# VHH binders against Protein DOG1-like 4 (DOGL4), part 162

Target 1, 232 residues: Protein DOG1-like 4 (DOGL4), of Arabidopsis thaliana (Mouse-ear cress) (q84jc2)
Amino acid sequence: MSKMRNLVEEKFLEFYESWVIQLELYLHQLLIAHNNNTMSETELRHLISKLTTHHKAYYTAKWAAIREDVLAFFGSVWLNPLENACSWLTGWKPSMVFRMVDRLRKSRVVLVEAQVKKLEELRVKTKFDEQKIEREMERYQVAMADRKMVELARLGCHVGGESVMVVEAAVRGLSMGLEKMVKAADCVRLKTLKGILDILTPPQCVEFLAAAATFQVQLRRWGNRRHYVTHS
Short names: E, the ipSAE of ESMFold2; O, the ipSAE of OpenDDE; V2, 0.75 times the mean of E and O plus 0.25 times the DockQ between their complexes.

## First folded at step 16 (VHH)

Design kf5 (from kf1 with W99Y; framework vhh_7z1x_3)
Fold by ESMFold2-Fast, scan of step 16:
Parts: C-alpha cells; sequence; structure tokens
Structure kf5 (fold): chain B 232 residues (1-232), chain A 122 residues (1-122)
C-alpha cells in the first residue's frame, strides 16, 4: 500500500535540501571572491576546492540512492516542476554549461586564445558524449515498447505465482539499464566540470562557479514562487 | 523596499567582545541565507560567516572560526554576530548582506547594509 521507494525519496529530499542550502552559503563566498582583487591564488583555489568537493558529495549521495531506486530520480519529489522541466537524464544538460562559459567572454575576465581553443574542443567532445547517451536512451525506450516486453507484462498478470518472478526480474533489468544511463550522464557532467575548471584561471573559475550556483539557486526560487493566476 | 541596518560596533581593546546586530525589513527574513562581511582599511571585502534561513546551517571563515558566532531571531527580523577574543586585525567596517537574484550584469550581493565600524586597539 505505501510506496516502498518513499524511503529513498525521503532520504534524498532531506539530503538535497541541506545540499542546496550549503551551495547558497558557498555562493555567498563566491560573490565576495568575485568582487575582491586582493585575494591570493591560494585563497581562490581553496574556495574552488570547496565547491568541487561539494559537487562530488552530491554524486556520491546520488549514486548510493540510484542503487536503491533509480526511478526516484525521474520526476524527483525534491525538485519543483520548473527544476524538473529543466532536467536532462536526472540532472543538468552538460552542453548547456558552455552558455555560462560564453558569458566569461563578455565579462571582466577575458579568455586567451589557448583557452578558447581548449574550451571549444571540450564543448565538441561534451556534445558528442551527450548525443551518444541520447541514442542509448532512445534505444532503451524502443526496447521497452517492444512486443516481447508487452507480452511478458501480459503473461505476468495472468499466469500466477511462477510468472511473478519473471516480471520482477524484468523490472530489475529495466532499473539496472536506467541506472547505467544516469551514471553515464553524471560522468559526462563531472568530466565537463573538471575540464572547464582545468582550463580556466582561478578568478575565471570563481566567476563560472558563481554563475552555475546562481542558476541553481535562482531556478529553485523562481519555481517555488510560481503562482497559478486565472483571470475571472 | 529592502533595508538592512547594522549596529553594535565601537572601540574595544584586544581580547574584548562585541555583539553586532542587523535589523532587516522589506522581505521575508526567514526565507533567506544571510552573511556577515567586513572590509578592513586598505583591504578588499572578506566573507566571515553565513547562516541559513532556519538557522540550522552555519559557515565560518577560517580567520574567525571559534571566535565568532552567527545567529538569527526570525521573529525579530534580526541577524547577530557575537565576536569574542577580538584582535587588532579584526578592525574593519562590518556589513550584513543578502543575495536575492542575479541582476544580469555581474555576480554580487544585491542588498547590503551601510555598515558598522569595529576598532580593536589599545
Amino acid sequence: as target 1 above (232 residues)
Amino acid sequence: QVQLVETGGGLVQPGGSLRLSCTASGFTFSSYVMSWVRQAPGKGLEWLSGISGSGGHTEYADSVKGRFTISRDNAKNTLYLQMNSLQPDDTAVYFCAKYDEYTGTTYEFDHWGQGTQVTVSS
């Protein structure tokens, strides 16, 4: 009667709310660092390391949770509808982050030619990896609609106790496939973040991380402040 | 109209204590992460401490950890900074700050108080 997966959803909801609050505390530090020309490279690298560690903690918690219930991450209860609408395979779309990188070209920090070349190479590689995952997802969705799976579901509902085990095995296989795809997408996200931070200088990293954190915090606020307005 | 007003600064001797207050108006205080930031003479802005809307999460800069305590009273719309074991290097103008939204031009706090002066000298 009660959803078994509710426990995973409850645990991750608690984790995520805490994680976002901590992200906003780091955002406040990034805002000061961005507007301070007197901070040393060591101080900036320390702050960048805090953000990197924070993002790694998210994926550690996420991967533990998807081992228990990957479906909790499709239409997540800890995200508002706007955040869910902006999700691609349970998180941010890797190629979209380059729009934030493009902002750096118009900001107070200027990218040198060597950085521009490396960022373009990374953008192309990220888009290629992203499209590969999209093809895997399409293949997965087509396979689920396959007549053999439909027949298995039909048989499982009618033949009795012996068919329950076969249906349970099929559902477990579907969940394992989704978990593999979500983890692949997360690996592309982490590679993209690491690649960008490796190419940028510490002040540019601070501005990039401030942009990323601002987007997450603002998107959450906008979605939470949403009101249905109907004119009578 | 959002307004932040800092009070409680003054002259203290090394090893002394002060409690700063920031009274907030014009927004739902309990819904926002709040920060204390200072600026010493001839130096840039330094982030000191932050607190979640509920008060359940706090962060401190290494320079003040163990000496300063951030707290809030949401019923009074007031943010506090208890400063103990004050040192000459703590001499600065202290600001409370709130971040609401990106202005489209730069990444910075959109709301600041006017500041309160803390001077630590013999």
Scores: ipSAE 0.742, ipTM 0.903, lowest interface PAE 1.0, mean pLDDT 85

Design kf50 (from kf1 with T105P; framework vhh_7z1x_3)
Fold by ESMFold2-Fast, scan of step 16:
Structure kf50 (fold): chain B 232 residues (1-232), chain A 122 residues (1-122)
Amino acid sequence: as target 1 above (232 residues)
Amino acid sequence: QVQLVETGGGLVQPGGSLRLSCTASGFTFSSYVMSWVRQAPGKGLEWLSGISGSGGHTEYADSVKGRFTISRDNAKNTLYLQMNSLQPDDTAVYFCAKWDEYTGPTYEFDHWGQGTQVTVSS
């Protein structure tokens, strides 16, 4: 990064660091619950609810932040370079979540035929929605280079004759389009998570959430073991 | 390489208090979330409490909330569990546990101590 952190970046960095610490505390609970055959269904559902509430809190904070500065989420300062390298439209790629689901097929709690069928239907639907967003992003990128954008840039130069006007107009246009794309991607993420949790039993939900949280925390720790040179 | 050693257990009467300690070595203690877990006779593992590396975030199971306090001293590489208002149902072996980024697809804690026995009996 060659730019100074703005207020949105500073606030979300503080939020995200706290959010990931809480995720790891929930991961410890999930690991114990996964290895405990004496927990009641009510106790398991309560733990699953804590995780779903935690993820909902993330998207509530994210959508408030992108309304102010969506560009902060592209190459985010609160993510290390490894986490950024694994990002798809400011977050996890929805279809990748089914890699976690694949592990359940070999677990002690075997998936029944009806669940396997519903998960495959959900996987296909998720991939379709994901590809639809990718096509919209491609159209958005092409639109940035079309005649309308070139004309708006030229008109910006005539209004006041300052480059600042042109840059401001372009950034506003970019931000509005990207905010819609990011929210669309996040809606696919949330629909996919909800769909998986609705299909799985509580013990299977715990194993799935443990796998997902494990991957997220591992990726962060692996990336954080690198020290980056500060240019002064 | 990684070692966790629990101490402080013993026999105590209902309503009594105990302070458990877990001494850690072989890793950068302050960089890891640590948990206290117990196993009562004939029961599975029960997660009790967890604490962030800095000590700034703590979580408690509903069964111990208000009675137990987790803390850490990073200068001493030691994790603590202060247990108050002990009940017969708190009788268990108490373990400190660590998870790290090298845990494989088992989705289990990678390092446990040997545990310390707490018996709550009149």
Scores: ipSAE 0.739, ipTM 0.895, lowest interface PAE 1.0, mean pLDDT 85

Design kf51 (from kf1 with T106L; framework vhh_7z1x_3)
Fold by ESMFold2-Fast, scan of step 16:
Structure kf51 (fold): chain B 232 residues (1-232), chain A 122 residues (1-122)
Amino acid sequence: as target 1 above (232 residues)
Amino acid sequence: QVQLVETGGGLVQPGGSLRLSCTASGFTFSSYVMSWVRQAPGKGLEWLSGISGSGGHTEYADSVKGRFTISRDNAKNTLYLQMNSLQPDDTAVYFCAKWDEYTGTLYEFDHWGQGTQVTVSS
């Protein structure tokens, strides 16, 4: 009951629902821009800026929330089961965006050799950063199973949980470790998105952002519909 | 299956007002973000406004902000665009549009109405 009524979860659920609705409103703008080859660079840059500001707003809200309760993001109530199944360390896996860029290249996105080289360098760096974080998460999970942590949990149960300052200090320490790790993963996400947008031309950025927003909205709609249709 | 039908266009004088309607069928109207888009003679498509399924979120292009108001009546499966302070450069064919989650691979609107002509002239 107490955990179900977590204030951080309620506040972020309200934020996220609003944020996704706004993303779909921006998607409609991106679809029109993508199919209009007469838009000026200034107009395209303005639209790209709206999307980058929107994504930055998400991370600003997320980092405020994890500062209060990072564990809420390891059992996100604002995500449907399909979205949760596709999550890597509380969010999208950074390297997946390169598959989107590669697929767009086959249809409409004409990439020059210099762009291909820079994207490949960014892809390699992104995968390296992912592996580093995965090893840190593994170390964290092993530390959680440490005998000392088990002993602290046992003592808290025996003496009376809320009165035991030692257990509270240990839980705060664990939460701080997870917060740093989640922020490190989010920094890789933001660095990867910025890197791609810096390499692409404004029309290519619009197509990339449209693809990314499309995937995110589709995944949410597919997951939500599956909840209601359990038979044939 | 999915149909969108725009009505309410016509001839108006500069400074006048018009209310456009779009009647929807073949899908759960209240579950979809809807947009108004226009195309002026010899120009590309211009996105004007969008509204969330519930009507709680709206967005406007800078060119129409403060002059146009988007709204919806989910009980009637109808989308509206109230256009005030009309100018000659608002002359265009106006479309309502829906994005279908299955057409994401094409990155374009899947469902458009036939459009309704708005002419702003003395």
Scores: ipSAE 0.710, ipTM 0.885, lowest interface PAE 1.2, mean pLDDT 84

Design kf52 (from kf1 with T106G; framework vhh_7z1x_3)
Fold by ESMFold2-Fast, scan of step 16:
Structure kf52 (fold): chain B 232 residues (1-232), chain A 122 residues (1-122)
Amino acid sequence: as target 1 above (232 residues)
Amino acid sequence: QVQLVETGGGLVQPGGSLRLSCTASGFTFSSYVMSWVRQAPGKGLEWLSGISGSGGHTEYADSVKGRFTISRDNAKNTLYLQMNSLQPDDTAVYFCAKWDEYTGTGYEFDHWGQGTQVTVSS
């Protein structure tokens, strides 16, 4: 495989750059909405809907891309090294967002007891689903160290139609396993995001989405700056 | 230091046009998404429009879509807002704004201009 970008990487890089620019445009809107207590509920819900649609568009594009080349999402060329270092199964770790939710409890927008209870239930469910995926990943990694996989790796050192075909079939099988796990992780991400937004009021949703977008855009900027500038 | 200076405001008749400018200094202008925001008398801040660093992406609030056009000249470090078909409801102080990073005090723009007054009246 060439170290140069393949077609999936080129297409998704173009998509992702545009997607992040649009996210930052939405962040600017969220910053104003968060600091404007005169916006109607309808106006706030419209902005929240834009963000929800934007995140769904990301997963639609991602799932199409991973069907073609899931390995492109491990060590992604459209992410800087800092973003890649912070990834859990090709994206954000679902339980991480509850740290952002915890900040809402300390902000100007106070959560009521019923919301706190529902968020804690969602947090427990999310951690459970996350741990299930982590166990599947462990099983996958153990299978890679299996005697049979070691034998296939040795066989791959020999040029011959039959041995090449066997190695290629094994690699395709491994890619399919990764695709399944990445999609499972993405489903937990979407379920967690939807669950939080369903529990929060529109002003609280705006603050949560502002926090999430801020983290994502800020992390990208910090990583990009470190690539070109000495921070000593 | 980051500095944003808005100019071009004034008094205009309903249906008239104005072009606002925001001159930026102290940062790599072309690397930042920029926004126009206004505050009408007795109202909160309203986001109007935003533009990507390259100028390739723009977005508008429904209240100004089709009437206002955001643009930038990165060689001049200047952001523009072309305002057409102005209405009395467009009377406000207009600010350009830049977000750099979370300041630890809240989710808000960290850099604002001082604003330029637009008054739409007969």
Scores: ipSAE 0.761, ipTM 0.917, lowest interface PAE 1.0, mean pLDDT 87

Design kf53 (from kf1 with T106S; framework vhh_7z1x_3)
Fold by ESMFold2-Fast, scan of step 16:
Structure kf53 (fold): chain B 232 residues (1-232), chain A 122 residues (1-122)
Amino acid sequence: as target 1 above (232 residues)
Amino acid sequence: QVQLVETGGGLVQPGGSLRLSCTASGFTFSSYVMSWVRQAPGKGLEWLSGISGSGGHTEYADSVKGRFTISRDNAKNTLYLQMNSLQPDDTAVYFCAKWDEYTGTSYEFDHWGQGTQVTVSS
């Protein structure tokens, strides 16, 4: 179990490091595209497609990894402490992306009334779906205080061969519930992202994706600069 | 203070080669993705190529794939662009660029070099 968990963490760490580097390479392309009004719609759509494919690749890898060890995503070793502190159920909070959408109101690419209405409808739906998941997570956290969890915590203090096997079986059961919840949250993230991109024009999509990539890369840099790792 | 200084531009004949250099100072060069961007007369900015901090990942615009090669020497804090099979439409001012962080007002590169002029003409 522990060997399987270590392998999952190592494999996803390699994947995530490469994934973030590629995201920043796409960010540089988005920054130029955002400030170039001479790019064709075909060129812009191609760039947007690269970002969409890149985000889908992340969830494909994540769902494969959580099938093996969902707990690796709660306090992930591939994320710095700041990134972990800003996580909502192992990822970005869906409603937060509408703050990035609000930036489009200040851009040269003006939102038309029909888009504003659709984005507000999507915002309301996203908040509703998010609240539903928050209620499920609250129920899960309360349930963790039941007799079984109390006994599991007690057994963890006296680990020795046979006790390890009992603890492992109990943790496996709890992990299945978390996996379902994480996937539900990721589905809300993907539906929110797709919904926004479907409403926006290609230039607006580029600005939105640049905002999203910027915050993700910037958060990682801030956390890496303001955190020290101590080896005991 | 972040400084980026491009050198290596000049006049070259069609089919020729040129190597651009960008010397960086004022930041931990090896920790940042770097890009080459150009602006041809009367046209907008065009992203050409990018390279990861370690040099392990590179990307190229379709217009330069197979002709240009991006590289870096982190010990010398220098970014390179090797340009082969140059064409008249490669005539432009070439910039190295670094993105550091969001200013809260716009999404654009915050650090640019001064630029180096490349002219491809017979």
Scores: ipSAE 0.713, ipTM 0.895, lowest interface PAE 1.0, mean pLDDT 85

Design kf54 (from kf1 with T106V; framework vhh_7z1x_3)
Fold by ESMFold2-Fast, scan of step 16:
Structure kf54 (fold): chain B 232 residues (1-232), chain A 122 residues (1-122)
Amino acid sequence: as target 1 above (232 residues)
Amino acid sequence: QVQLVETGGGLVQPGGSLRLSCTASGFTFSSYVMSWVRQAPGKGLEWLSGISGSGGHTEYADSVKGRFTISRDNAKNTLYLQMNSLQPDDTAVYFCAKWDEYTGTVYEFDHWGQGTQVTVSS
């Protein structure tokens, strides 16, 4: 399937495969850390820092790629169909991580009242920011149904020099709009992740990150297995 | 059905070397990230090293980086840990471990070996 991939897609596919393998290596470390009552706070914070650095590296690579071709991130070739079906604006839906936080309330290291209040405040703010982005996406989709865009799409079917250039300019404008929305969604993701980690104790951070990594790895492997069975 | 068997442990003097092996059966070995973990007397579990299915990615705990080398032979379904410059505080039971999306949980490996004892003493 190399014929259907552009340079941005090929480069990011290679990056993402490596990134997910490293995430699973960190997951193994998190599983051991969760079951070790003798680890120091310094050791736990170091492991948490490795995970936060890893996630930041993903967004650094993603934003560089999006600047070149944001459309590569809508229906991504490096994601299986199940991963693509679970995507919200090219990634995880920010409010979904609070489901993993809810599991911490049942752990042996229970959340104190002050943490519960801060997490609820963060959840409400995250949901508000998420809804704002959804409204912007709706406005973008409505603009695409506008008469001017219908006329441009019709013109794009006619291969004349000036008409091709007009369509290319319109597509570039659309891509810039999508880039801004995707970056806005990613900023909400990063702020939500940082906010949760700032509220939680180091052992609770390890539990949260283990749950998040487990879900991501399981989703990828289940999707890959189901896709194969469907076509075999 | 899934089985992990560690061998290669023993008594060694400080500064010595040992090579641990973990033979795997009952699953597609090359498809799984594998880890080496140890437990010293009176201490908790310590993650030491991990390796990707292809062997192309490796990771080490700071305590063993530069002294230990993880590797695998997928044709032989075997995981290795080469341990150099051994110290008395490396004395522990060494386990190989695997995590699976079907049987692994959010917080636990699904399969462990029985372990192999390493004792570093003069």
Scores: ipSAE 0.731, ipTM 0.897, lowest interface PAE 1.1, mean pLDDT 85

Design kf55 (from kf1 with T106I; framework vhh_7z1x_3)
Fold by ESMFold2-Fast, scan of step 16:
Structure kf55 (fold): chain B 232 residues (1-232), chain A 122 residues (1-122)
Amino acid sequence: as target 1 above (232 residues)
Amino acid sequence: QVQLVETGGGLVQPGGSLRLSCTASGFTFSSYVMSWVRQAPGKGLEWLSGISGSGGHTEYADSVKGRFTISRDNAKNTLYLQMNSLQPDDTAVYFCAKWDEYTGTIYEFDHWGQGTQVTVSS
């Protein structure tokens, strides 16, 4: 089966391709900054600000797009199968980002005990928020199944335009609920990212952002090469 | 085997221009973001500019924005840096660099050229 791209899917595909290319350009800057002991705190903070602005731009575009068509984000056409397999509620799983944090313990810039404690507290809080959203999504899905059963029973009594309108209303209700869940998940992502950056020094922020960008670029390129070979 | 070879450096007077070239081999050039990086005597590495595989996206460091232009010719596997309004502070060894998602790390570019010397003096 093939799925036709709607306008939202086409526009977000164009946005996302451009956004990932820009991320790799920032990655090159982060790699040089990581190896340069002569950069000032002001210069490092400026680079970190570029990355935080870049991530905020992603969520601005995403939230505009899900307002139009949240279902486009479930089985996204702009992501390869490997990226989709690694997705949790339309994006990266917040607790998994702490894998990048763990790499900092082996870095040239050592974390002090107070930072380690705050990062562990943030990790626990992030996992708690994650589980809370998963439970809310489960309850939402059960409620949607109950509503769908009621709607299906109602449709058994009617034919023609009335049954079509009921199905359209049910799909609209599903979309609105999913939009709320996706935004809740994105809020956990943004809070986790900000929390990590607030705990880390500017050189540690550069290393963390380099690790995160590296993972994202690697995952996309590995998945694209796998997909190309499979479909050639 | 990945190879990057920079050429086009030399001695130039303040206000002058130079065009650097980087010839690439051993990888699919058009698939990689490429960067220009420099190192002045006694200083660390400074990232100057980067360009996407297609050439559709470019970025510049504030120190060179408006004076330097990055470009590429994928048919020739060549990266360029057009340098205008050169200043004594532009004196450095200039490198082209790529990062590879399979062999690269979060800490280092995995492939560098040998560099080309640019000296800006009267």
Scores: ipSAE 0.700, ipTM 0.880, lowest interface PAE 1.2, mean pLDDT 84

Design kf56 (from kf1 with T106A; framework vhh_7z1x_3; at its last look DockQ between E and O 0.77; V2 from the best seeds 0.73)
Fold by ESMFold2-Fast, scan of step 16:
Structure kf56 (fold): chain B 232 residues (1-232), chain A 122 residues (1-122)
Amino acid sequence: as target 1 above (232 residues)
Amino acid sequence: QVQLVETGGGLVQPGGSLRLSCTASGFTFSSYVMSWVRQAPGKGLEWLSGISGSGGHTEYADSVKGRFTISRDNAKNTLYLQMNSLQPDDTAVYFCAKWDEYTGTAYEFDHWGQGTQVTVSS
């Protein structure tokens, strides 16, 4: 199991580093597209499609990886400490993206009332889905504190064939529960992202995607700069 | 004190080639994605190409794909754009750009060079 964990971590680290580099290349394109009112709707839709495909590729790779070792995602070696500290169930908190949507109200092309209404309906639904998952996570954590799990953890301190097998079986069961919760959270993320893009015009989609990519790349840079700030 | 200095622009005939250079200073060059952007007279900014810090990833706008090649020499802190099969529509001021961080006001590049003029004319 430990061997599978190491392989999953190494493979996803390689994937994620490449994925983030590609995201920043798309961010550069989004920054120019956002500030260029001469791009055709076809060109804007093509760029939006590249970002949508890129995010779908992330979840395809992630779901394959969590099937093998979901625990690798709860303190990921491919994320810096700041990125890990800002994670909600192994990724961004879905309702947080509505803060980025709020920025669109200050843009030249403001949201129309029909869009504002649809976005508020989506925000409420997203928050409801988040709270449902948070309740499931709380139940999971309570189950970890149950007497049986406490005894299982205690038994794990006594190495031997029988105790090792029992601990391994329990860990597999716990991993399956976490996998379901992580996939549920990722489904909320994808539905929220798609819902926002479906409501927004192509220029507004570009600005939203620029905001989202900016946050992700900036958070990574801030976290990576942390160790340099403490040295000098 | 981030500085980006573009050179290599000039007058060329249609079908000709030019190689642009951008010399960077004031930051760890190899840690940043770099982009080439142009602005034709009376037009908006157009993103052309980007390259990862290591040089392992590159992207191109459809308008220049197959004709332009982006590259970098991290030992020299220099970004390059090799331009082949130049067309009159490639006439523009060419900038290298680095995105540093969001300032809280706009989604745009924070660091630009002064630009180098490319004119494609018979």
Scores: ipSAE 0.772, ipTM 0.924, lowest interface PAE 0.9, mean pLDDT 86
Fold by ESMFold2, look of step 17:
Structure kf56 (fold): chain B 232 residues (1-232), chain A 122 residues (1-122)
Amino acid sequence: as target 1 above (232 residues)
Amino acid sequence: QVQLVETGGGLVQPGGSLRLSCTASGFTFSSYVMSWVRQAPGKGLEWLSGISGSGGHTEYADSVKGRFTISRDNAKNTLYLQMNSLQPDDTAVYFCAKWDEYTGTAYEFDHWGQGTQVTVSS
């Protein structure tokens, strides 16, 4: 079998496999915490901090890796096809996380009016930031097409070391633009997550984090199922 | 039909050691993260430790780190908890638990054992 994995992809695959296992270990802690009357607010905040730190560790590793190969994060080898199909600019779509909050409000969590108002303000701001990034992505897609067509024309006219250096410079320029947009999307993800956790009480944060971890683990399990893959 | 059966509880003096076992049946044991959880008299559930399906990753609550060791033998479908330096506040019923990645909810483990009593007293 031919695996076209470069060094960046192999390194991040190893990291990500361990990261998801640790996420499930934190999920087990959340399952105990989410209606445990004997846990203090301090204990709940400590668990919430562990989850927040775990998510930050993912982005720390990701941002180091995208400096070397941002395209590895578009159609990632460490994700199954279902996980990749759910990606918006290399990750979860920030506005979609509010569906999870809405489901919790319908079944498990009662929010006071002040929390509802703050969450709606955050939802609007998140959607605004997403739309801004989408407009910027459209601009860079045009620039990428322009540079690709110019380079193909030059390759047809020239062969040699200077052509290689010009191609490498053009690819670096487009890759840096993509890197900036991926980081901008990640910043919206982190700001949205922090905003939700700041608005919710510690018990409500545990409910939200458990739902989020459950979704991510189940998406991986569903996408890896042999019977589901066979029907694709 | 999933079953988890804890054994190895008993009475032990402060400073003593005890090894708990959890025998699993009705599912592919090696595919699941497993946890130990305890409930002391008059208190809620406390998560103690978890271990990945392969056994390569472990995690511990601060209250037991350095004293307890989780392990598993996938050939015997058995989960273990080695407990050292036991003190009276470790007195509790100890449970093993699993969560089903495919059908589980965000809110509960899907299966628990019946529990085994550990009592630390002079």
Scores: ipSAE 0.638, ipTM 0.881, lowest interface PAE 1.6, mean pLDDT 84
Fold by OpenDDE, look of step 17:
Structure kf56 (fold): chain B 232 residues (1-232), chain A 122 residues (1-122)
Amino acid sequence: as target 1 above (232 residues)
Amino acid sequence: QVQLVETGGGLVQPGGSLRLSCTASGFTFSSYVMSWVRQAPGKGLEWLSGISGSGGHTEYADSVKGRFTISRDNAKNTLYLQMNSLQPDDTAVYFCAKWDEYTGTAYEFDHWGQGTQVTVSS
C-alpha cells in the first residue's frame, strides 16, 4: 500500500532526487579522474572536496527535515524497497564502507602497511560506535514501549482538547529521542567517511568515492526497476 | 545495443565556435546522465561536462566553464556541446559518454562513440 506522503516527505523526496542526480554527475567525474593518471593532486583534492561538500549538504538537509518529522525517515517513502532494506537507522551502515575498501584492496587499490593499520583501527572504532548506538536505541525502544506508547494509545482513544495536547507532547518527546539517535548514527557515518578519506591518498580517495557513489546510484536504479516490475 | 555517434568536429581558428552532437540509440536516453569527455594527443581523458537525464542539472570542468554549454534534446536522443572561444589547447578527440549500471567493472564508462576530431589552429 502506498503510504500517504506528508509535506516533509514530499520536500525531502524532491531534494533527494536532485541530490542523487548531482551525485551521478560527480560520479562521472570520479570515473574519468580514476582512469586519468594525468590529473594533478590539486585537481583530485578539489574533486574530493566537491564530493565531501555534497555529502555534507545531504546531512544538513536531513537534519533540518528530521527536526520537523523524524518519523518520516523510518520507512522513507523516497527510497525504494531495496534501498530501505539496506538502511540502518535511516542511512547506510558505517561498517559497510570497510567492506568496500576491502574490495578495492583486492582489485585496484594498493595500501601500505601504515594505511592498513589505521583502517583496522578505524574499523574497530566504527564497529564499537555502531554497537553503542544500537544499545542506546534498544534502551530507548524499551523505555518508550513500557510507558509512553501505552499512554499514547490510551489517550488516542479519548481524544479531547486536553488529551490532544498531552498526546502531542508525548509524540514530541518520542521524536526528540529518535532524532538524537539518528543524529548520533549520522555522526558515526560522517566520522567514518572522514576517517577513511584521511587515511587514503587522493587517488585512492577518488576510487573509494567512485565506488561509494556507484553503490548508491546502482542501488537506487536496481531497486526502482524491481519495484516497477512488481507493481506495474 | 547501445550506440553513440559523435559529429560536428572539424578545423576551426582560434576564437571560433563549434557545435558537437551525439546521437544515442539502444537505450532510454532521457533516463541517463550523459557527459562529454575529450582526449588530446599524448594526454589522458578529460571530463568536460555532464547533464542530467531531464537536462535540469549541468556540470562543467573549470577548463571549459563559461565557454562550453552542454544541452540535450531527449525527443531526438541527441546530446550537444556548444563550444565557443575555442583555443589551440582545445584540440582533441571529443566523446560523448554514458555510464552503465550493468557494467561489471563499475569504474568505467561502458559506452562512447568513435569520437569527433576538433582541431583549433591558425
Scores: ipSAE 0.792, ipTM 0.922, lowest interface PAE 0.6, mean pLDDT 89
ESMFold2 (binder alone), look of step 17: mean pLDDT 81; pTM 0.823

